VHH binders against Probable 2-keto-3-deoxyxylonate dehydratase (xacE). Designs and how they scored, part 17

Target 1, 289 residues: Probable 2-keto-3-deoxyxylonate dehydratase (xacE), of Haloferax volcanii (d4gp28)
Amino acid sequence: MHYHQLAVSGERRLTASRDSTTYDLTSADADLRTFGDLARVASIARTSVDRLAAELTEDADVVDDAFVDRHATVPVDAEEIWAAGVTYQISEQAREEESSMPDMYFDVYDADRPEVFFKATPSRTVEPGDAIGVRGDSEWDVPEPELGIVLRRGEIVGYTVGNDVSSRSIEGENPLYLPQAKVYDRCCSIGPCVVTPEDVEDPHELEMSMTIERDGEVIYDDATNTSEMVRSCDELVSYFTRHNTVPELAVILTGTSLVPEQPFDLQEGDHVDITIEGIGTLSNSVTTV
Key: E = the ipSAE of ESMFold2; O = the ipSAE of OpenDDE; V2 = 0.75 times the mean of E and O plus 0.25 times the DockQ between their complexes.

## First folded at step 7 (VHH; framework vhh_nb_b201)

Design f1 (from e6 with S31D; at its last look DockQ between E and O 0.79; V2 from the best seeds 0.00; counts 0 for: pae O 5.7 > 2)
Fold by OpenDDE, look of step 7:
Structure f1 (fold): chain B 289 residues (1-289), chain A 123 residues (1-123)
Amino acid sequence: as target 1 above (289 residues)
Amino acid sequence: QVQLQESGGGLVQAGGSLRLSCAASGFTFSDYAMAWYRQAPGKEREFVAVITRGGSTYYADSVKGRFTISRDNAKNTVYLQMNSLKPEDTAVYYCAAEGYFTYYSKDSAFDYWGQGTQVTVSS
């Protein structure tokens, strides 16, 4: 199922969509306000998220999709969002072009250990429809469309769309500046929903596209497939959780293969749409931070 | 120190009733979902019932309509009222606490468990 978290008049609500019908699960159980709530209860009850949600739909109010769209917020309250880099060949190439130390990225691409880095806290994570940030001290910024893996207790409980907004200029200046290139105000967005693994049969066979609009014109439009990713979701999760205490809820962004070519630079006022097959479209405006 | 202590188990005839209690200490009880599990001889531990922080309840299909889970936050106690007991309900019953928000490693989970109480239902 597709799960949306809503913020309605200061109240959090959880919806589940199945067969073109959307249910307000919170109307069936007031204690289920978030995807995390649902996942927790499902885990406790030793059942799947979808099974539990399905049961709840029997007592849930049907809601209009437009209502969901108007009130949808971040689809999961991940305490930590992490990301992987150099998971696509084109990403490696892009990094090599921008970096003062290009061989580092090649080494990672070919190594057993992937590049996994901290990306965002909740306060730095932007909800669908809101503005992602580009650094004011950065000369070159790009969106990075990515498949997001939603984890509960280190186990995959769903997928979402993510945007790993990055300063290429800062990263390119020195790889040691990666935290500054990746972690800043409004540096990450996830959404629009969480889709459970049951409805995402193969996360490595999903079409992904990104469109960037500026002044009402499409200035970027390209597509890829998660099949081009050289790391599996399980592998990334393994390295993420290896020797690492993770929060109950976390998201791992799996890297990017859609890289706008220079002289493209993400600018305030732009609109970024990232679509992943079977999940949906994450839309964000852009602002300078 | 976190403690969960089950009580109320025993021998009962089929069709009979028992009420289990689990007294909790060492943590903020109201912040935890409380659950009952059971393990029969030669079988894996299985979920029986859970009550959320807000009081919502969920049950295994095998016990729906017969068992009722409840909690008293003032007493830091969770209960399992078991009615219409069957021989197949024979098991060690365990109380468990699940925190609202905890950190985990992939290879470990932070659950609190009681020592269990034996429930035997004779035919």
Scores: ipSAE 0.029, ipTM 0.381, lowest interface PAE 5.7, mean pLDDT 91
Fold by ESMFold2, look of step 7:
Structure f1 (fold): chain B 289 residues (1-289), chain A 123 residues (1-123)
Amino acid sequence: as target 1 above (289 residues)
Amino acid sequence: QVQLQESGGGLVQAGGSLRLSCAASGFTFSDYAMAWYRQAPGKEREFVAVITRGGSTYYADSVKGRFTISRDNAKNTVYLQMNSLKPEDTAVYYCAAEGYFTYYSKDSAFDYWGQGTQVTVSS
């Protein structure tokens, strides 16, 4: 199923979508207001999130898609969002031109240890439909569309879409500036929903696309597939959880090959849509922070 | 420090009833979900019922309609009312508590377990 977290007149609500119908699960059980609430009970009961939700739908109110879209918030209350880099296959042409890439990039690409880093707190994470940020002191910024792994107590409970907004100029100036390039106000968005693993046959066989509009014109439109990932979701999770106390709820963004090249530069007023097959579309406007 | 102590087990004939209690100490009871699990001889421990911090209840299919979980936060006690008992309900019953923590270590237990109480249902 697809799960959305909503804010409706000061009240949090959880919806589940099955067979083109969306159910307000909180209407059936007022104690289940977030995806985390549902996942906790499922874990204790040693049953799937979807089976628990399906039982609740028998008594739940039905809502339409417009209602969900209007009230959607982040799809999970992840205390920490982490991200991975250098996770997609490099083309034959790009490999042959490796002198145009930093040596450190290829060292990580070929290494046993993946690049996995802290990305965001809730305070830096933007809801679907709200504005992601570009730093006022950055000369070159890009959105980075990524499959997101949703974790509870370090275990995969679902997937979502993420935007790992980045300053390419700050990152490119010095590798030691990566935290400042990645972590700042409005640097991340996740959504629109969490899709459980049962509805995602293979997270490494999903089409991922991004469009960017400026002044009503499409200025970027490209796609890739998660089958181009050279690091598995399980591997990335293992490096996040090993030797590490983790939050009950977390998201790991898994990298991308869809990075607009110069002269493209993300600008205030742009609109970014990221779509991952079987999950949905995460949409954000852009503001300067 | 932390203790979960089950009581109320025993021998009962099929069709009968028992009420289990689990007294908790050493933690803030109202901040925990409380659950019952059971383990029959030669089998793995299985879920029976849970009551959330907010009072919502969920049951395994095998006991739905026959068992009722409840809690009394003033007495730090969780209960399991077991009606219409069957020989298949014979097991050691454990109470358990799961906290609502923001952070978890993958190599640490964040949940508490009691020592168990035997329930035997004769045919």
Scores: ipSAE 0.696, ipTM 0.900, lowest interface PAE 1.3, mean pLDDT 91
ESMFold2 (binder alone), look of step 7: mean pLDDT 84; pTM 0.857

Design f2 (from e6 with T52I; at its last look DockQ between E and O 0.01; V2 from the best seeds 0.00; counts 0 for: pae O 12.0 > 2, unsure alone 64.1 < 65, grease 24.24 > 24.2, SAP .712 > .668, placed apart)
Fold by ESMFold2, look of step 7:
Structure f2 (fold): chain B 289 residues (1-289), chain A 123 residues (1-123)
Amino acid sequence: as target 1 above (289 residues)
Amino acid sequence: QVQLQESGGGLVQAGGSLRLSCAASGFTFSSYAMAWYRQAPGKEREFVAVIIRGGSTYYADSVKGRFTISRDNAKNTVYLQMNSLKPEDTAVYYCAAEGYFTYYSKDSAFDYWGQGTQVTVSS
């Protein structure tokens, strides 16, 4: 199923969608208002999230998709969002031109340890439909479309779409500047929903596309596939959870190969759509922070 | 020191009733989900019932309609009323508590278990 978290007149609600029907699960059980609430009960009951949701739908109100879209918030209350880099294959031609590329990036591709870093708190994460940020002291900014792994107690409970907004110029100037390139006001968005693993046949076989519009014109339109990832979701989760106390709810963004090249530069007023097959579309406008 | 102490088990004939109690100490009881699990000889421990922080309850299909979980936050006690007992309900019944914490470590005890109480249902 596809799960959305809603805010309706200041009240949190959780919906589940399957087969063109959307159910307000909170109408069946007022104690279940977030995806995390549902996942907790499913874990205790040793059943799947989808099986528990299906039982609740028997007594749940039906709502239409337009209502969900109008009220959707972040799809999970992740206390921390982390991200991975250097996770998609590069062309053999680019590898053969090694002298023109930084050795550090090739070292990470070959190393046992993946690049995994802190990305965002809830206060820096914007909802679907809200504006992502580009920092005013950056010369080159990009959206980074990424498959998101949704975790509860360090276990995969679903997938979502993420935008790992980045200052490419600050990061490129010095690797020590990575925290400032990645972590700032409005630096991240996740959504629109969480899709459970049962509805995703293989998280490493999903088309991922991004379009960027400026002044009503499409100025970027490209796609990749998660099959190009050289690190598995399980491997990334393992490095996040080992030797580390983690939030009960977290998201790991898994990297991308869709980074617009210069002269493209993300600007205030742009509109970014990121679509992942089987999950949905995360849409954000852009503002300067 | 957290303690969960089950009581109320015993031998009962099919069709009978038992009420299990689980007294809790050493944590803020009202901030936890409370659950019952059971384990029959030669089988894996299985879920029976849960009552979450807000009071909502969920049951395994095998016991729905026959068992009722409840809690008394003033007495730090969770109960399992078991009616219409069947020989298949024979098991050791365990009380468990799961906390609502923002952070989790697999190396730390965040969930608590009782020692169990035997329920035996004869035909």
Scores: ipSAE 0.809, ipTM 0.932, lowest interface PAE 0.7, mean pLDDT 91
Fold by OpenDDE, look of step 7:
Structure f2 (fold): chain B 289 residues (1-289), chain A 123 residues (1-123)
Amino acid sequence: as target 1 above (289 residues)
Amino acid sequence: QVQLQESGGGLVQAGGSLRLSCAASGFTFSSYAMAWYRQAPGKEREFVAVIIRGGSTYYADSVKGRFTISRDNAKNTVYLQMNSLKPEDTAVYYCAAEGYFTYYSKDSAFDYWGQGTQVTVSS
């Protein structure tokens, strides 16, 4: 199923969509307000998230899709968002172009250990419809459309769309500046919903597209497929959780293969839309931070 | 042609009551969430209440317990019963049909608004 978290007049609610019908699960049980709540209860009950949700729909109000869209917020309260880099061939090439040390990216690309790095805290993660940030001290910034893996206690419980907004200029200046290139105010967005693994046939066979609009014109429009990833979701999760006690809820972004060509620079006032097959569209405006 | 027509506004003393109505036409009323918003002079438009297709209702904290939203699909009308009115409730009240809205889908979104009706609460 597709799960949305809503913020309605200060109240949190959880919806589930099945067969073109959306249900307010919170209306069936007031204690289920978030995806995390549902996943927790499912785990305790030794059942799947979708099975529990399906049972709840019997007592749930039907919700308008328009209402859900209007009030949707971040689809999961991830305590930590992490990301993987150099997971696509085009990504590796892009890094080589921007860096004074291109060989280090190639080495990681071919290595057993992937590049996995901390991306965002909740306060740095923006909801669908809100503005992602570009650094004011950065001359070159880009969106990075990515498949997001939703984890509960290290187990995959769903997928979402993510945007790993990055300063290429800062990263390119020195690889040791990666934390500053990746972690800053409004540096990440996820949404619009969480889709459970049962409804994602193959996370490595999903069409992905990104469009960027500036001043009413589409200035970027391209597509790729998650099949181009050189590492599996399970592999990334394995390295993420290895010797690491992860939060109850976390997201790991899987890297990008859609890179606007130079001299493109993401600017305040731009709009970015990222679409992944079977999940939905993550939309954000852009602001300088 | 889509139309939303508000009525029932006016001047009322603090502690009084008003009932607003919004008559809708030009779209499938029962398929839409209907909402009320308000805008006071010099302030931004703010959410007041919504009733979705399934019948669930949601309210701004500032009006909870005082206002009640309801709908009559047979009459294509949404209502706002306002009790225990306060001077801070003074505003132009707008009826809206909630539409799907993202940047990506903005051209396909249905977001209809009425012209508004003035509500003035005197102290």
Scores: ipSAE 0.006, ipTM 0.249, lowest interface PAE 12.0, mean pLDDT 90
ESMFold2 (binder alone), look of step 7: mean pLDDT 82; pTM 0.843

Design f3 (from e6 with T102P; at its last look DockQ between E and O 0.83; V2 from the best seeds 0.00; counts 0 for: SAP .78 > .668)
Fold by OpenDDE, look of step 7:
Structure f3 (fold): chain B 289 residues (1-289), chain A 123 residues (1-123)
Amino acid sequence: as target 1 above (289 residues)
Amino acid sequence: QVQLQESGGGLVQAGGSLRLSCAASGFTFSSYAMAWYRQAPGKEREFVAVITRGGSTYYADSVKGRFTISRDNAKNTVYLQMNSLKPEDTAVYYCAAEGYFPYYSKDSAFDYWGQGTQVTVSS
């Protein structure tokens, strides 16, 4: 099922969509306000999230999709969002243009250990429809459309769309600046919903597209497939969780293969739409931070 | 020290009723979801019922309409009222507590379990 978290008049609500019908699960159980709530109870009950949700729909109010769209917020309250880099095929040219040390990326690409890095806290994560941020001290910024893995206690409980907004100028200046290139105000967005693994049969076979609009014109439109990932979701989760105390709820962004080429630079006023097959579209405006 | 102590089990005839209790100590009871599980001979441990911190209840399909889970936070006790008992309900019943923890490690899954109480339903 597709799960949305809503913010309605200061109240949090959880919806589940199945077969073109959307149910307000919170109407069935007031204690279930978030995806995390549902996932927790499902775990305790030793059942799947979808099974539990299905049971709740029997007593849940039906809501309009338009209502969901108007009130949808971050679909999961991940305490930490992490991301992976160099998970797709890369061109030598692309890395040469970006970094003074392109070989280090190739080294990671071929290595057993992936690049996994901290991306965002809740305060740095924007909800669908809100503006992602580009750094004011960065001359070159890009969106990074990514599949998001939703984890509860280190176990995959769903997938979402993510945007790993990045300063390529800062990263390119020195790889040691990665935290500054990746972690800043409004640096990340996830949404629009969480889809459980049952409805995402193969996370490595999903079409992904990104469209960027500026001044009412599409200036970028391209697509890829998660099958181009050279790292599995499980592998990334493994490296994320090993020797690491992880949040109850976390998200791992799995990297990107869609990067607008220079001289493209993400600018304030742009609109970014990222679509992943079976999950939905994450839409954000852009602002300078 | 965390303790969960079940009581109230015993032998009962089919159609009868039992009320199990689980007394908890050593942790902030109100911050935990409380659950009952059971394990029949030769079978895997299975979920029976859970009551969340907020008081929401969920049941296994096999016990819906017959069992009722409740909690008394003042007494740090969770209950399982079992009505219309069937021979198939024969099992060791375990009380469990699961809390909200912001962070987890693979080696630090915090579930508290009682020692169990035997419930036998005769035909």
Scores: ipSAE 0.334, ipTM 0.723, lowest interface PAE 1.4, mean pLDDT 92
Fold by ESMFold2, look of step 7:
Structure f3 (fold): chain B 289 residues (1-289), chain A 123 residues (1-123)
Amino acid sequence: as target 1 above (289 residues)
Amino acid sequence: QVQLQESGGGLVQAGGSLRLSCAASGFTFSSYAMAWYRQAPGKEREFVAVITRGGSTYYADSVKGRFTISRDNAKNTVYLQMNSLKPEDTAVYYCAAEGYFPYYSKDSAFDYWGQGTQVTVSS
């Protein structure tokens, strides 16, 4: 199923979508208001999130897609969002154009240890429909569309869409500036929903696309497939959880090959849509922070 | 120090009733989901019932309609009323608590278990 977390008149609600129907699970059980609430009960009851939700739909109110879209918030209350880099296969042409990538990134492609780094707290993460940020002191910024792994207690409980907004100029100036290039106000968005693993046949065979509009005109439109990942979701989770105390709920963004080339520069007023097959579309406007 | 103490087990005839109690101390009881599990000889421990911190209840299919879980936050106690008992209900019954933990490690000790109470249903 697809799960959304909503804010309705100051009240949090959880919906589940199956087939063409969306159910307000909170209407059937006022104690289930977030995806984390549902996952906890399912874990205790030794059943799947989807089976528990299916039982609740018998008594739940039905809502339409417009209601969900109007009230959607982050799809999971992840205390930490982490991200991976250098995770997609590069082409022979890109290798021949070695100067288009910093030398140290080639070292990571060949290394046993993946690039996995801290990305965001809840305070730096924006909801679907809200504005992602570009730093006022950055000269070159890009969105980074990524499949997100949703974890509870270090175990995969679902998938989502993420945007790992980045300053390419700050990172390019000095590798030691990576935290400032990645971690700042509104640097990340996740959503629109969490899709459980039972509904994702293979997380490594999903089309991922991004469009960027400026002044009503499409100025970027491209796609890739998660089958081009050279690091598996399980491998990334393993490096996140080993020797590391983790929050109950977390998201790991898994990298991308969809990075607009110069002269493109993400600007205030742009609109970014990221779509992953079987999950949905994460949409954000852009503001300067 | 967290403690969960079950009581109320024993021998009962098929079709009879028992009420189990689990007294809790050492944590904020009202912030935890409370659950009952059981383990019959030679079988894996299985879920019986849970009551959320808000009072919502969920049951295993095998006990729906026969068992009722409830909680008394003022007494820090969770109960399992077991009616229409069958020989298949024979097991050690365990009380458990699962709370919200902001952070988790593989050797976490924040889920709590009682020592169990034997329920035996004679044929």
Scores: ipSAE 0.631, ipTM 0.868, lowest interface PAE 1.5, mean pLDDT 90
ESMFold2 (binder alone), look of step 7: mean pLDDT 83; pTM 0.848

Design f4 (from e6 with F110Y; at its last look DockQ between E and O 0.64; V2 from the best seeds 0.00; counts 0 for: pae O 4.7 > 2)
Fold by ESMFold2, look of step 7:
Structure f4 (fold): chain B 289 residues (1-289), chain A 123 residues (1-123)
Amino acid sequence: as target 1 above (289 residues)
Amino acid sequence: QVQLQESGGGLVQAGGSLRLSCAASGFTFSSYAMAWYRQAPGKEREFVAVITRGGSTYYADSVKGRFTISRDNAKNTVYLQMNSLKPEDTAVYYCAAEGYFTYYSKDSAYDYWGQGTQVTVSS
């Protein structure tokens, strides 16, 4: 199923969608207000999130898609969002054009240890429909569309869409500046929903696309597939959880091959749509922070 | 340290009733979901009922309408009222707890189990 977290007049609500019908699960059980709440009960009951939700739908109110879109917030209350880089296959032509890629890219691409780094707190993460940020002291910024792994207690419980907004100029100036290139106000968005693994048969076989609009014109439109990932979701999770105490709920963004080339530069007023097959579309406007 | 102590098991005739109790200590009881599981001879342990921190309850299909889980946070105790008992309810019943924490590590225990209490339902 697909799960959305809503804010309705200051009240948190959880919805589940199955077969084009959306149910307000909180209407059936007032204690189930977040995806985390549902996952906790499923865990102790030794049942799936989807089976628990399906039983609740018998007593739940139905809501339409417009209501969900109007009230959607982040789809999971992840205390930490992490991200991975250098995770997608590069073409033979790109390898042959050595001068077009930093030597560090190939070092990480070929290494056993993946690039996995801290990305955001809740305070730096914007909800679907809100503005992602480009930092005012950066000369070159890009959105990075990524499949998101949703974790509970270090285990995969679902998938979402993420935007790993980045300063390419700060990152490119010095590798020690990576934290400032990645972590700043409004640097991340996740959404629109969490989809459970039962509905995403293979997270490594999903089409992913991004469009960017500026002044009413599409200025970027491209697609890739998660099958081009050379790092698996399980591998990224293992490096996140080993030797590391983790929050109950976390998200790992898994990298991308969809990064606009120069002279593109993400600007205030742009609109970014990221779509992943089987999950949905994460939409954000852009502001300067 | 952490302890879950079940009581109230025993022999009962089919159609009868029994109330199990599980006294908890060594953790903040109100921060835990509490559950009952059972294991019949030659079978795997199976879920029976759970009560959340907020009081919501969920039951296995085989016991719905016959069993009621409840909790008393002042006494750090969870209960299972078992009515209309059947011979197939014969099992060792285990109390379990799942904690609600902000952060988790592999080296820490977050879920706890009792030692079990025998329930035998005769025909």
Scores: ipSAE 0.331, ipTM 0.719, lowest interface PAE 3.4, mean pLDDT 90
Fold by OpenDDE, look of step 7:
Structure f4 (fold): chain B 289 residues (1-289), chain A 123 residues (1-123)
Amino acid sequence: as target 1 above (289 residues)
Amino acid sequence: QVQLQESGGGLVQAGGSLRLSCAASGFTFSSYAMAWYRQAPGKEREFVAVITRGGSTYYADSVKGRFTISRDNAKNTVYLQMNSLKPEDTAVYYCAAEGYFTYYSKDSAYDYWGQGTQVTVSS
């Protein structure tokens, strides 16, 4: 099922969509206000998220999709969002172009250990429809469309769309500046919903597209497929969790293969749409931070 | 120190009733969902019932209509009222607690568990 978290008049609510019908699960159970709530209860009950949600729909109010769209917020309250780099061949090439030390990216690409890095805290993560940030001290910024893996206690409980907004100029200046290139105000967005593994089926066979609009014109439009990932979701999760105490809820972004080439630079006023098959479209405006 | 202590188990005839209690200490009880599990000899531990922080309840299909989970936050206690007991209900019953938000170690599956109490239902 597709799960949205809503903010309605200061109250949090959880919806589940199935077969073109959307249910307010919170109306069935007031304790279920977030995806995390549902996932937790499901885990305790030794059942799947979808099974529990399905049962709840019997007592849930039906809501309009338009209502969901108007009130949807971040679809999961991940305490930490992490990301992986150099997970696509194209991204490797992009790194070669931007970095003074391109060999280090090739080394990672071929190594057993992936590049996994901290990306965002809740305060740095923007909701669908809100503005992602480009650094004011960065001359070259790009969106990075990515498949997001939603984890509860280290287990995959769903997938979402993510945007790993990055300063390529800062990263390219020195790889040691990666935290500054990746972690800043409004540096990340996830959404629009969480889709459970049962409905995604194969996270490595999903079409992904990104469109960027500027001044009402499409200035970027391209697509890829998660099948081009050189590392599996499980592998990334494994490296994320090993020797690491992770939050109950976390998201790991799986890297990108869609990178606008120079002289493209993400600018304030741009609009970024990222679509992943079976999940939905994450839309964000852009602002300078 | 966190403690979950089950009580109320014992021997009962089929069709009889038991009421289990689990007394909790060492954590903010009201912030946790409380659950009952059971493990019969030679079988895997299975879910029985859960009560959320807000009081919503969920049951395994095998016990629906017969068992009732409840909680008293003032007493830091969760209960399992078991009616119409069957021989198949014979097991060690465990109390478990899970918080809203915790950090996770790869080898950690649950926040807190009790030691269990034996329930035996004779034919």
Scores: ipSAE 0.028, ipTM 0.412, lowest interface PAE 4.7, mean pLDDT 90
ESMFold2 (binder alone), look of step 7: mean pLDDT 84; pTM 0.855

